# Ledger of designs, part 35: miniprotein binders against q96jn8r1131to1294

Target 1, 164 residues: q96jn8r1131to1294
Amino acid sequence: TLEFLENHGKNILLSNGNRTATRVASYNQGIVVINQPLVPQLLVQVRIDFLNRQWTSSLVLGVITCAPERLNFPASACALKRAAWLLRGRGVFHNGLKICEKFGPNLDTCPEGTILGLRLDSSGGLHLHVNGVDQGVAVPDVPQPCHALVDLYGQCEQVTIVNP

## First folded at step 15 (miniprotein)

Design tl6
Fold by ESMFold2, fold request of step 17:
Structure tl6 (fold): chain B 164 residues (1-164), chain A 98 residues (1-98)
Amino acid sequence: as target 1 above (164 residues)
Amino acid sequence: DEKEEKIKEIILRAMELVRKGELEEALELIVEAIRLAVENKDKELLVTAIWLIAYIARRLGDPELLEKVLELAEEAYELTEDPDIKYYIARLERALEE
């Protein structure tokens, strides 16, 4: 059963059997991690439930390649300097370094109801899915095991794990 | 600083070439980025550069290249102690055992 881990950002409240994460304060401290590593070819999806458009930037989506249960999270996922492959806006980042300027849609403009998915392909490539549509390979080979990470940053105030 | 920004630019260009399938041209760039990152003692950029050269080497599949990149990855691990480099090393070792 996929759930968000109890080890999460300080401003997160988990509900719905730990399948829903809500950022209940501020604009940051909203990192959540899914409890099981990605399994090749298994699509993991979250739905954007609630956005607050007063903020300019929105959620960050990606994976971490280190054990998440005891990790000390920074205030924002973009400050992770190790073990992090992140999609932000239209960019792809490794440990804070931009490695692709434009990939997929701009996450900062995704509306409420958007379903975002991550999937490892047979070669270890990380794919982004948006509303069921494969956007291609964001990162051609990521270390495994890895866990899906969502940072409920800025606009994004709630996401829910959903079945494919 | 300007040296750090140059290394970042080279890595981004190398990744663009990888996405286009231009692996040999990407290899030339990423080798230079690694040399500069070591010279500049930029451990964070070195980790990314090692990830990319390891991927390029596995895609090209040349045993001599794989052996050279394995040596680079081992040296980068000693410098950075980043656990992800151990994963890259294991992937390179597996490719050599084909």
Scores: ipSAE 0.879, ipTM 0.941, lowest interface PAE 0.6, mean pLDDT 93
Fold by ESMFold2, fold request of step 17:
Structure tl6 (fold): chain B 164 residues (1-164), chain A 98 residues (1-98)
Amino acid sequence: as target 1 above (164 residues)
Amino acid sequence: DEKEEKIKEIILRAMELVRKGELEEALELIVEAIRLAVENKDKELLVTAIWLIAYIARRLGDPELLEKVLELAEEAYELTEDPDIKYYIARLERALEE
């Protein structure tokens, strides 16, 4: 069963059998991680449940390649300087470095109800899915094992794990 | 600093070329980025550059290139101690055994 790990950002409250994460304060401290690593046959999907338009930036989605159970999360995923491949806005980032200017949709404009998915292909490429549609390879060859991460940043105040 | 920004621009451009399938041109850029990152002692940028050159080398498939990039990755691990470089090394080693 896919769930969010109990080790998460300090502004997160887990509910719905740990399948729903809510950021209950501020604009950050909202990192959550899925409780099992990505494997080629696994599609991890989250639905954006609630957005607060007060903020201009929104969630970050991606993977970390270090063990998440005891990791000390920074206030925002974009501050991770190791073991992180992240999708933010329109860009793709590795350890804070932009490696692609535009990939997939702009996450800052995805509305409530959007379903975002991550999976690995057989070559280790990280794919983004948006509302069931594969957007292609965001990152060619991510180190394994890796773990899906969502940062409920800014606008994004709630996401729920959904079945594909 | 200016050197750090230049290395970032080279890596981004190399990734653009990789996404377009222009691997030989991307290789030339990323080799330069690695040289500059080592000179500037920029360990974070070196990790990204090694990830990319390892990927390019595996896609090109030339055993001599793979062996050279493996040596670079081993040196980069000594400099950075980033565990992800061990993963890249393992992928390069697998590619050489095939």
Scores: ipSAE 0.872, ipTM 0.938, lowest interface PAE 0.6, mean pLDDT 93
Fold by ESMFold2, fold request of step 17:
Order: C-alpha cells, then structure tokens, then sequence
Structure tl6 (fold): chain B 164 residues (1-164), chain A 98 residues (1-98)
C-alpha cells in the first residue's frame, strides 16, 4: 500500500496506482514523496525504470523530516534548506550541506533496473540498500517522523515503488 | 564567503571523525564550527552543527557534556527556529534521564 503522495513536483505524472512516477518535462520539478513515514521495519524500495543519459546528473534519494502533504517543493531537492537528508551522486547532504564525501555507489551511474532502498535502523540511522544489499548507515540519526523522498532529476525520468 | 566555506569544511571533517569513532576530536571541531557559525550568522550551518554535536554528546554519554550541549541546542533553536532542533533537544533530555 506504499504510494507516492499526490503533493509532488510540477513535472511529475503519477500512474500505476500512484506507485510509478514519471517526469514528463525538463530536468527538474521531479520531487516525489512516499505516503507513509519510515519505521524501523519498513524498507521503501524504488526501481529506476527509465534514464535519459543525455543529462549528467541523476536522481536524488533521501528523507524529509517535516510533514510533506502541504509542503511547497522547490525545483530540485538539493535546494531544500530545512528538514532534508539527501544522497546525491556519491555524497550525503543535510539541508544542502555535504556531510559525507563518499557513501555507497555513485547514484549518477546506476543503470536502469537498479533497485534503491531506504530504511531506518533501531537507532534512527538511515540505511541505503542497492539491489538488496545494505550499504550501511548514511546518516547516523535522523529526526522522526520522516518520509522517503525521490527527486527524478536529470537522467532519471521514471521510478516505480517495488516490494522488498 | 571564506568563513562560510571554513565552517563547512570543519563540519565535514567532524563527521568523518565521527565515522572513524574519533569522538573527542570530532567534538573539538564541531564546537569550533558552532562558534564560527554563530559569529558569521550562518543559521543553516548552525542547524547541522547542532545535530552533530547532539549526536556526539549522546554517544559520549557524559552528563556534564549533555547538559552543556542541551543549553547550546536551546540557544540555537532561539536563533534558527528550526523544528528539527526540538527533536535534538528531546533526545538530549532523554539521554540525561538515564
């Protein structure tokens, strides 16, 4: 019953029972948020369905720690200056500030078919999964409640929520 | 802003030390980052620095440190009004009740 929220980036169309998000214009305005907050036993996974390799950067993945239903999203997630913990490229960012240079794989090079997952551990640590493999703790303690966020940025034109 | 870039570099390095388990050295750096962020009025950097010092303090578990960091977090909330700092304050308060 995981779905993308109806409150999303301007260039997003939702389909497949709101489990698929497609960016239908430009390179940005592609923020989507998962409708349920993360809890320790919940693994939120999305599959990269379509990429346009003409762009150099790709999707951003992370969490937002404020209520997302009425939030006004910026054009890109990296412009969020509050309540945002993001994985972009190889780095980890808090409110636009890089807090880790290299964590996990480079998201800009993940191919179509890659399944990316987010979960919280019992200590509030945010974990990234790639194709079922836990990459470890990206952020050691994030405020709760928080929601998983995907920004269909640049290369990334479509993602689908998939079961673990 | 050269001071802003210095604060960013200190926070990144403090986080690297935390990942290595070098908590005392990380604490020294993040205290410096907080001082500079307040002086330079970098409210956004202050929020991140408070998150990290609160985490370091909870990991170290020293009640005197926890009390001092709680005071810093309360002052940072007054300066920034960032709701996530309320979360950090609550976590520090729980750690003191142990």
Amino acid sequence: as target 1 above (164 residues)
Amino acid sequence: DEKEEKIKEIILRAMELVRKGELEEALELIVEAIRLAVENKDKELLVTAIWLIAYIARRLGDPELLEKVLELAEEAYELTEDPDIKYYIARLERALEE
Scores: ipSAE 0.865, ipTM 0.936, lowest interface PAE 0.6, mean pLDDT 93
Fold by OpenDDE base, fold request of step 17:
Structure tl6 (fold): chain B 164 residues (1-164), chain A 98 residues (1-98)
Amino acid sequence: as target 1 above (164 residues)
Amino acid sequence: DEKEEKIKEIILRAMELVRKGELEEALELIVEAIRLAVENKDKELLVTAIWLIAYIARRLGDPELLEKVLELAEEAYELTEDPDIKYYIARLERALEE
C-alpha cells in the first residue's frame, strides 16, 4: 500500500492511513515522500485536495534517489542540491538546476481536484500525468530506485494518494 | 560566477536539443559543459552534465563513444562521489555488453 512516510516536513499532518498529507501551518515545511520506490510502468498519483489562493506558487512534484527515511528535509524542495528531480510551475529541475523551461501544464495553476501522476517507463524515463493524460517524458534516465516526492508549498495545503 | 552561468545555459540548451532528438549537436554542447565544469571545479554541475552525456551516449549506441563516456563517468565519480553516477556507470557498462 502506498503511503507517505512519517519522515516529513514539520508542518505536515498525515491522516487517512498516511495517504493524506495536510500542511497545517505557514506556507512551507511541507515536503512528503511516498514509502515505496517507483516501479517501472506503474503509475503513482496524488490529488490536489485544497488550495489557498492567497499564495502564487503551488506544489512541487518529483522524485528523490536517496534513502528517504534518512533525509533531512529543507523548508522547500527547491533547496535540495542532490538526488532531486523536481517539477515546479512549467519547469523541470535537477538538484536545483533548470533543465527544462516549458514542460506540461503550469503546476501553479492546477485547480483543486487535479490528479497528478508519475510513472517510470521501461527505459527509465519519468513521465508526468495530469488527470490521466500522459504529458510525456519530464526526465530521461532517472536513477533507480527513486521515490516520489510532493512539496505542499504555497497554495497547496492538502494532497491525497489515489489509485489509478 | 560567469562560467557557472555559462555551464547552466549550455546544459539547458543541450537538454532542449535532446528533447528534439538532435543528439549529435547536444553531445557537442554537453562536452563543452563538462570541460567548463571540470575547469571551474563545479562538482554539482558536473553531476548533471554526466547524467546527460551518459543518456546521449546510450541513445546513440556507438561503442567507442560509450567507452569514452564510461571513462569520463568513472573519473567524475572519483571527483564527486555522487551515488547517482554509479548508476550511470552501470547503465553504460550494460550498454557496452549489448
Scores: ipSAE 0.914, ipTM 0.958, lowest interface PAE 0.4, mean pLDDT 96
Fold by ESMFold2, look of step 16:
Structure tl6 (fold): chain B 164 residues (1-164), chain A 98 residues (1-98)
Amino acid sequence: as target 1 above (164 residues)
Amino acid sequence: DEKEEKIKEIILRAMELVRKGELEEALELIVEAIRLAVENKDKELLVTAIWLIAYIARRLGDPELLEKVLELAEEAYELTEDPDIKYYIARLERALEE
């Protein structure tokens, strides 16, 4: 069973058997991590439940390649300068460095109800899924083990893990 | 900062070439980025550059290139101590055994 890990951002409240994460304050401190590493054939999916359009930017998706149990999370995922591969807006980032200008949809414009998925392929490529549709390889050769990460940033106030 | 921004732009351009399948041109750029990152002591940019050159080398599959990139990755690990480079080293070693 997929759940959000108990080690999470300061402004997160977990509910629904740790399958729902809500940011209950401010615009940041909203990092959550899925409780098991990605392996081939595991598709981690989250649904965007609530957005607050007061903010301009929205959620960040990605993976972290270091052990998440005792990690001290920064205020936002974009401040991770180590062991992090992130999709933000239209771009793909490694440790804060943009490595792709445009991949998949603009995450800042995804509406409530959008289901976003992450999986590894057998060669270590990280795939993004949007409403069940594979967008292709965002990042080749991601180090393993890695865990899926969601940052409930800005507009994004709640996500729920859903079954594929 | 100006040299740092140049290195960032080279890495982004190299990745764009990789996505187009232009691996030999991407290799030329990423070698340049690595040399500049070492000279400028940009350890964080070096980690990303090593990821990309290791991936390019495995895609090209040339044993001589794989051996050269393996040595480079080992040197980069000494400089950065980033555990992800150990993962890249292991992938390069496995590619040489085939």
Scores: ipSAE 0.879, ipTM 0.940, lowest interface PAE 0.6, mean pLDDT 93
Fold by OpenDDE base, fold request of step 17:
Structure tl6 (fold): chain B 164 residues (1-164), chain A 98 residues (1-98)
Amino acid sequence: as target 1 above (164 residues)
Amino acid sequence: DEKEEKIKEIILRAMELVRKGELEEALELIVEAIRLAVENKDKELLVTAIWLIAYIARRLGDPELLEKVLELAEEAYELTEDPDIKYYIARLERALEE
């Protein structure tokens, strides 16, 4: 089953069989990684459970291509400079570098209950799904294996892995 | 650094062109980005540039281009030792076998 790894940000508390991640302090230190690598054609989804409007930015979603169990996570996903492909706001980033300015909906404005999904297609393209709707290829040719990453940042205080 | 910002800008523009299907123009841009990255010894930006050029080359499907990009990727791997580049190399090799 899909779970968040025990190797996570300092402010994360896992619950619900490690399927729910809650950031219990501050606005950062909230990175979590899903245990199983993305299997091509299979959708992995998380639901935004709770938002705190004290902050303006929200969660970052993406993948890492390194071994997550051995990774020391920085305070925010934006600080990852290797093996990281991230969706933040409407932007797509690789190792901190913006490679797309306007992709899909703005993750900073997704309300509670929004279900965000990641899927590798047969060609290695990373797709974003929003409430079950394929938004297209965010990143073509993502190295594999890769693991889904969620940064519970700013507004986003809780997410849960959900089945499609 | 101005050069660094230029490289970043080029990569961003190249990716935009790729999304539009304008692969030849994207290729020209990304080649320049790679040149600048090597010149500046910017390993991080080089990794991203190699990713994109490898993708462009595979989409274009020209065997000669694939060979050249493969060589470039191998050189970049020697410089950066980034495992992701190793993945791109494998993809390029498979493309050449098709």
Scores: ipSAE 0.917, ipTM 0.959, lowest interface PAE 0.4, mean pLDDT 96
Fold by OpenDDE base, fold request of step 17:
Structure tl6 (fold): chain B 164 residues (1-164), chain A 98 residues (1-98)
Amino acid sequence: as target 1 above (164 residues)
Amino acid sequence: DEKEEKIKEIILRAMELVRKGELEEALELIVEAIRLAVENKDKELLVTAIWLIAYIARRLGDPELLEKVLELAEEAYELTEDPDIKYYIARLERALEE
């Protein structure tokens, strides 16, 4: 069963069997990691439950290649400088470095109810899914094992893991 | 600094070329990025550059290139000790066995 790990950002409250993450304070400190590592063909999905439009940025989605249970989370995923592959807005980032400017839809403008998914293909490419539609390879050849990461940042106040 | 920004720009451009399937040109750029990263002792950018060149080399499939990139990756690991580079070393080794 896919769940968020208990090791999470300090402003996160887990509920619904650790399948729902809610940021209960401020605009940051909202990083969560899904327990099971991504393996080829496993689709991991989260639904955006609630947005607060007073902020301009929204959630960050991606993977980490370090042990999630040992990770000391910074205030935001953007501060991760190692073992991190992130999707923010329309950009793709590796360890804070932009490696793609335009990929998929703008995550900052995804409405409530949007279901975002991550999947590794047989070649190790990391795919983004949006409402069940494969947007293509965001990052080729991601190191394995890796774990899906969600940063409930800015607008994004709650997400829930959903089954395919 | 300015040199760091240049490296970042090259990596971004190289990745764009990769997405377009222009692997040979991407290779030329990423080699330059690696050179600059080493000169600037930028370990963080070196890790990213190694990721990309390893991918390019595997896509191109040239054994001589794979050997050279493997050597670069091993040297980069000695400098950075980044576990992700170990992953790419393994990927390159497997590619050479094919």
Scores: ipSAE 0.912, ipTM 0.958, lowest interface PAE 0.4, mean pLDDT 96

Design tl6
Fold by OpenDDE base, look of step 15:
Structure tl6 (fold): chain B 164 residues (1-164), chain A 98 residues (1-98)
Amino acid sequence: as target 1 above (164 residues)
Amino acid sequence: DEKEEKIKEIILRAMELVRKGELEEALELIVEAIRLAVENKDKELLVTAIWLIAYIARRLGDPELLEKVLELAEEAYELTEDPDIKYYIARLERALEE
């Protein structure tokens, strides 16, 4: 069963069998990691449950290649400088470095109810799915094992893991 | 610094070329980025550059290129000790067996 790990950002409250993450304070400290590593053809999806428009920006989505149980999470995913591949806005980042300017829809403008998915293909490419539509390869040749990461940042206050 | 920004720019441009399928040109750029990263002792940028060149080399499939990139990756691992580079090394080795 897919769940968020107990090792998470300080402002996160887990519920619903650790399948729902809620940021209960401020705009940051909201990183969560899914327990099972991504394997080829496994689609991991989260739904944006609630947005708070008093903040700017929104969730960051991606993967980490380090052991998530031992990770000391920074205030935001953008501060990760190793073992991190992130989608923010329309950009793709590796260890804080932008490697793609425009990819997929703008994550900062996804409305409540949007379902975002990550999937590795047989070649190790990381795909983004939006409401069931494959947006293509965000990152080719991602190291394995890797774990899906969600940063409940800015407007994004709650997400839930959903099955395909 | 200025060199760091140049490396970042090259990597971004190289990735754009990769997405367009222009692998040979991307290869030329990423080699330059690696050279600069080593000279500037920029371990973080070196890791990213090694990721991309390893991918490009495997896509091109040229055995001589794969051997050269494997050597670069091994050297980069000695410099950075980044575990992800071990993954790239393994992928390159498997590519050479095909």
Scores: ipSAE 0.917, ipTM 0.959, lowest interface PAE 0.4, mean pLDDT 96

Design tl7
Fold by OpenDDE base, look of step 15:
Structure tl7 (fold): chain B 164 residues (1-164), chain A 98 residues (1-98)
Amino acid sequence: as target 1 above (164 residues)
Amino acid sequence: DEKQEKIKEIILRAMELVRKGELEEALELIVEAIRLAVENKDKELLVTAIWLIAYIARRLGDPELLEKVLELAEEAYELTDDPDIKYYIARLERALEE
């Protein structure tokens, strides 16, 4: 089953069989990684459960290609300078470098209840899904194995892994 | 650093061209980015540039280009020791076998 790993950001509290992540302090230190690596046709989804409007920005979604159990998480996913492919706002980033200006909906404005998904296609393209709708390839040719990463940042205080 | 900003801009533009299907033009840009990254010893930017050129080369499918990009990737791996580049090398090798 899909769960968040015990190796996570310092402000994260896991619950619900490690399927729910809650950031319980501040606005950062909220990175979590899903245990199973992405394989072609596996759709991994998380639901935004709670937003705290006192902060700005929201969750970052993406994948890492390093061993997640050994990763020393920075305060935010944006600080990852290797093995990281991230979606933030409408941008796509590789190791902190913007590689796409406008892709999909603005993650900073997704309301509570939004279901965000990641899926690899047969060619290694990383797809974003929003409420069940494939938004297309965010990143072509992502190295494998890779693991889905969620940074509960800013407004985003809780997410839950949901089944398709 | 002005040179780093230039490299970042080139990579971003190259990716835009890739999304538009303009692969040859993207290739020209990314080659420049790689050159600049090597000269400026920007290992992080080099990793991204190698990712993109490897992808472009595989999409274009030209064997001679694939060979050249494979060589670039191997050199970049020696410089950066980034495991992701090892992945790209493997992908390029498979492409050459087709």
Scores: ipSAE 0.918, ipTM 0.960, lowest interface PAE 0.4, mean pLDDT 96
Fold by ESMFold2, look of step 16:
Structure tl7 (fold): chain B 164 residues (1-164), chain A 98 residues (1-98)
Amino acid sequence: as target 1 above (164 residues)
Amino acid sequence: DEKQEKIKEIILRAMELVRKGELEEALELIVEAIRLAVENKDKELLVTAIWLIAYIARRLGDPELLEKVLELAEEAYELTDDPDIKYYIARLERALEE
């Protein structure tokens, strides 16, 4: 069973058997991590449940390549300087460095109800899925093991893990 | 840091070329980015550059290139102590044994 880890951002409340994460304060401190590493054939999906459109930016989605259980999370995923491959807006970032200007849809404009998915292919490529549609390889050859990460940043106040 | 910004631009351009399938041109750029990152002791940029050159080398498949990139990755690991570089080293070693 996929769940969010109890080690998470300070403003997160877990519910629904740790399958739902809610940011209950401010605009940040909302990092959550999925409890199992990505493996071939595993599609990790989250649904955007609630957005607060008063903020400009929205969630960040990606993976971390270090062990998540004891990691000290920063206020936002964008501050991670190691072991992090992130999708933000339309951009792709490695350890804070932009490595792609435009990939897939703009995450800042995804509406409530959007289902976002991550999986690794057999070559270690990280794929983004949007509402069941594979957007292609965001990042080739991501180190393994890695875990899916969601940062409930800005607009994004709640996500829920859903089955494929 | 003007040199740091130059390295970032080179890495972004190299990745754009990789996505277009222009691997040899991407290789030329990323080799220069690595040289500059080592000289400038920019550990964070070096980690990203090593990821990309290791991927390019494995796609090109030239044993001489793979051996040279393996040496670069080993040096980068000594400079950065980043476990992800050990992953790239293992992938390069596997490619050489094929």
Scores: ipSAE 0.867, ipTM 0.936, lowest interface PAE 0.6, mean pLDDT 93

Design tl9
Fold by ESMFold2, look of step 16:
Structure tl9 (fold): chain B 164 residues (1-164), chain A 98 residues (1-98)
Amino acid sequence: as target 1 above (164 residues)
Amino acid sequence: DEKQEKIKEIILRAMELVRKGELEEALELIVEAIRLAVENKDKQLLVTAIWLIAYIARKLGDPELLEKVLELAEEAYELTEDPDIKYYIARLEKALEE
């Protein structure tokens, strides 16, 4: 079954059989990783459960291409300088470098209840799904194996893994 | 720094062109970004640039280009030691044998 990995940001509390992640302090230290790598047939989905709109920025979604079990996560996913492909706000980032100005919806404005999904296509392209709708290829040819990551940053205080 | 910001801008422009399907123009930009990143010793930017040129080369499919980009990727691995470049090298090798 899909779960969040025990190695996570220090402000995260896992619950609901490790399928729910809650950021219980501050605005950062909220990185979680799914416990299985992405494969072409797998759609990893999380639902945004709770938001605090006092913050400007919200969750970051993406993948890491290194082994997550013993990785020392930074305070925020945006500080990852290796092995990271991230969707943040309206942009797509590789290792902290913006490689696309606008892709899909603005994650900073997604309401509670939004279901966000990640999958690889047969060519290694990373797709974003929003409420069941494929937004297309965010990043062509992501290195494999890769692991889905969510950073419960700023506004985002809780997400839950949901089945497609 | 100004040099680093220039390289970042070139990579972003190259990726915009890739998304529009303008691969030849994107290739010209990313070649320049690689040259500047090597000169400026920007290892992180070099990794991103190698990802993109490897992708462009595989999409264009020219064997001579694939061979040249493979050599660039191998040199970039020596400079950066980033395991993701090994993945790009493997993809280039596969494309060249096809």
Scores: ipSAE 0.877, ipTM 0.938, lowest interface PAE 0.6, mean pLDDT 93
Fold by OpenDDE base, look of step 15:
Structure tl9 (fold): chain B 164 residues (1-164), chain A 98 residues (1-98)
Amino acid sequence: as target 1 above (164 residues)
Amino acid sequence: DEKQEKIKEIILRAMELVRKGELEEALELIVEAIRLAVENKDKQLLVTAIWLIAYIARKLGDPELLEKVLELAEEAYELTEDPDIKYYIARLEKALEE
């Protein structure tokens, strides 16, 4: 069963069997990690449940290659400088360095109800899915094992893990 | 740091070339990035550069190139001790066995 780990950002409350993450304060400190590592046959999806328009920017989605149980989370995923591959806006980042300017839809403008997915292919490519549509390889050759990470940042106040 | 910005720019351009399938040109750029990263002792940028060159080398599939990149990755691991580089090394070794 896919669920968020108890090791999470300080402003996160988990509910619904740890399948729902809610950021209950401020605009940051909202990182969560999904318990099972990504494998080629596994599509991990989250749904954006609620957006708070008083903030700017939105969720960051990606993977980490370090042990999630022992990770000391920074205030935002963008502060991760090791073992981190992130999608923010339309950009792709590795350890805080932009490696792609324009990829997929702008995550900052995804409306409530949008379902975002991550999947590894057989060659180690990390795919982004949006509402069931494969957007292609965001990052080739991602180290394994890796875990899906969601940063409930800015506007994004709640997400829920959903089955494919 | 001006040199760091140059390295970042090169990596970004190299990745763009990779996405376009222009692997040979990407290879030339990323080699430069690695050189600069080592000279500047930019361990973080070196890790990213090693990731990309390892990918390029595996895609090109040339055994001599794979051997050279494997050596670079091993040296980079000694410098950075980043566990992800161990993954890249393993991938390169597997590619050489094929």
Scores: ipSAE 0.920, ipTM 0.961, lowest interface PAE 0.4, mean pLDDT 96

Design yk10
Fold by OpenDDE base, look of step 15:
Structure yk10 (fold): chain B 164 residues (1-164), chain A 82 residues (1-82)
Amino acid sequence: as target 1 above (164 residues)
Amino acid sequence: SPEEIIEEIKKLIEEAIYLAMKGDKTKAVELLQKALDLVNKLGDTEFQKAIDDALKAIDKGDPWFAELILDWALELAEEKSE
């Protein structure tokens, strides 16, 4: 079953069988990783449960290719400069460098209830799904194995893994 | 020492980003200006440029990108001090 790993950001509290992540302090230290690696045709989805508008910005989605169980998480995903592909706002980042300016909807403006998904295709392309709609390939060739990552950043205070 | 100055810069940056994330651009800019003064003491022109770029990012309402830029700068500065 899909769940968040026990190794997570310092401000995260896991609940509901580790399927729900809640950031309980500040705006950062909210990185979580899903336990099962992404494989072709597996759709991993999370729902935005709560937004706290005292902060700006919102969640970051992405994948990492390092071992998540041993990763020392930085305070923010922006500090992941190795083996990381990130989606934030409408941009795509690889190891701290922007590789795409405009992709998909703006993640900073997704309302509560939005379901965001990640899926690898047979060619290693990473797809973003929004409310069940494939937004296209965000990253054309992602090394495997890789794990889905969610940074509960800024406004995003709670997410839950949901089944397709 | 350069290491002590870098630690002070780091604290200013952390607080500046926090304030920017709260929506207080004015105070965030003020703190980054203080950080810039310390960077000038180090003579690190790359770090200086990074702070200028971060200031622009905060002005545009993108503190996440400012944080990214400043994280790179801090990492490079720490490597130079070792």
Scores: ipSAE 0.888, ipTM 0.943, lowest interface PAE 0.5, mean pLDDT 96
Fold by ESMFold2, look of step 16:
Structure yk10 (fold): chain B 164 residues (1-164), chain A 82 residues (1-82)
Amino acid sequence: as target 1 above (164 residues)
Amino acid sequence: SPEEIIEEIKKLIEEAIYLAMKGDKTKAVELLQKALDLVNKLGDTEFQKAIDDALKAIDKGDPWFAELILDWALELAEEKSE
């Protein structure tokens, strides 16, 4: 069963059997990681439950290849400069460097109820899904093992893991 | 000292990003301009460019990207002072 790890950002409260993450303070300290590594047949999906539009910018999605159980998370995912691939807005970032300017939809405009998914394909490519629709390969050949990561940043105050 | 100046710059940047996240672009810009004055005293041209780029990101409504730019600049500035 997919759950958020107990090791998470300091402003996160886990609930619903660790399948729901809520940011309970400020705009940051909201990094969560899925407990199972991605494998080609696994689609990890989260639903955006609550957005606070008084903040600017929103969630980040991605993967990390460091062992997540003991990792000291930074305040914001933008500071992940090792073993991290991030999707934010329309950008794709690797270790704090933008590697693609325009991929998929602008994640900052996704409304409450949007279901966002991550999976690896058989070649190790990282795919983004939006409401069940595959957006294509964001990152070719991601090293394995890797874990899905969500940063409940800015507007995004709650997400829930949902089954495909 | 450079260390004291960098710590003041860091405080200004953190406050500026928080204000930009709350939608107060005007105050965020004011704080980053104060940070730029201090960076000018250091003579750090890379950091000067980073603040200019972060100001552009804030103007476009993208404080996440401003934070990314400035986190790099702070890391590099701290390494130079070590």
Scores: ipSAE 0.818, ipTM 0.913, lowest interface PAE 0.6, mean pLDDT 93

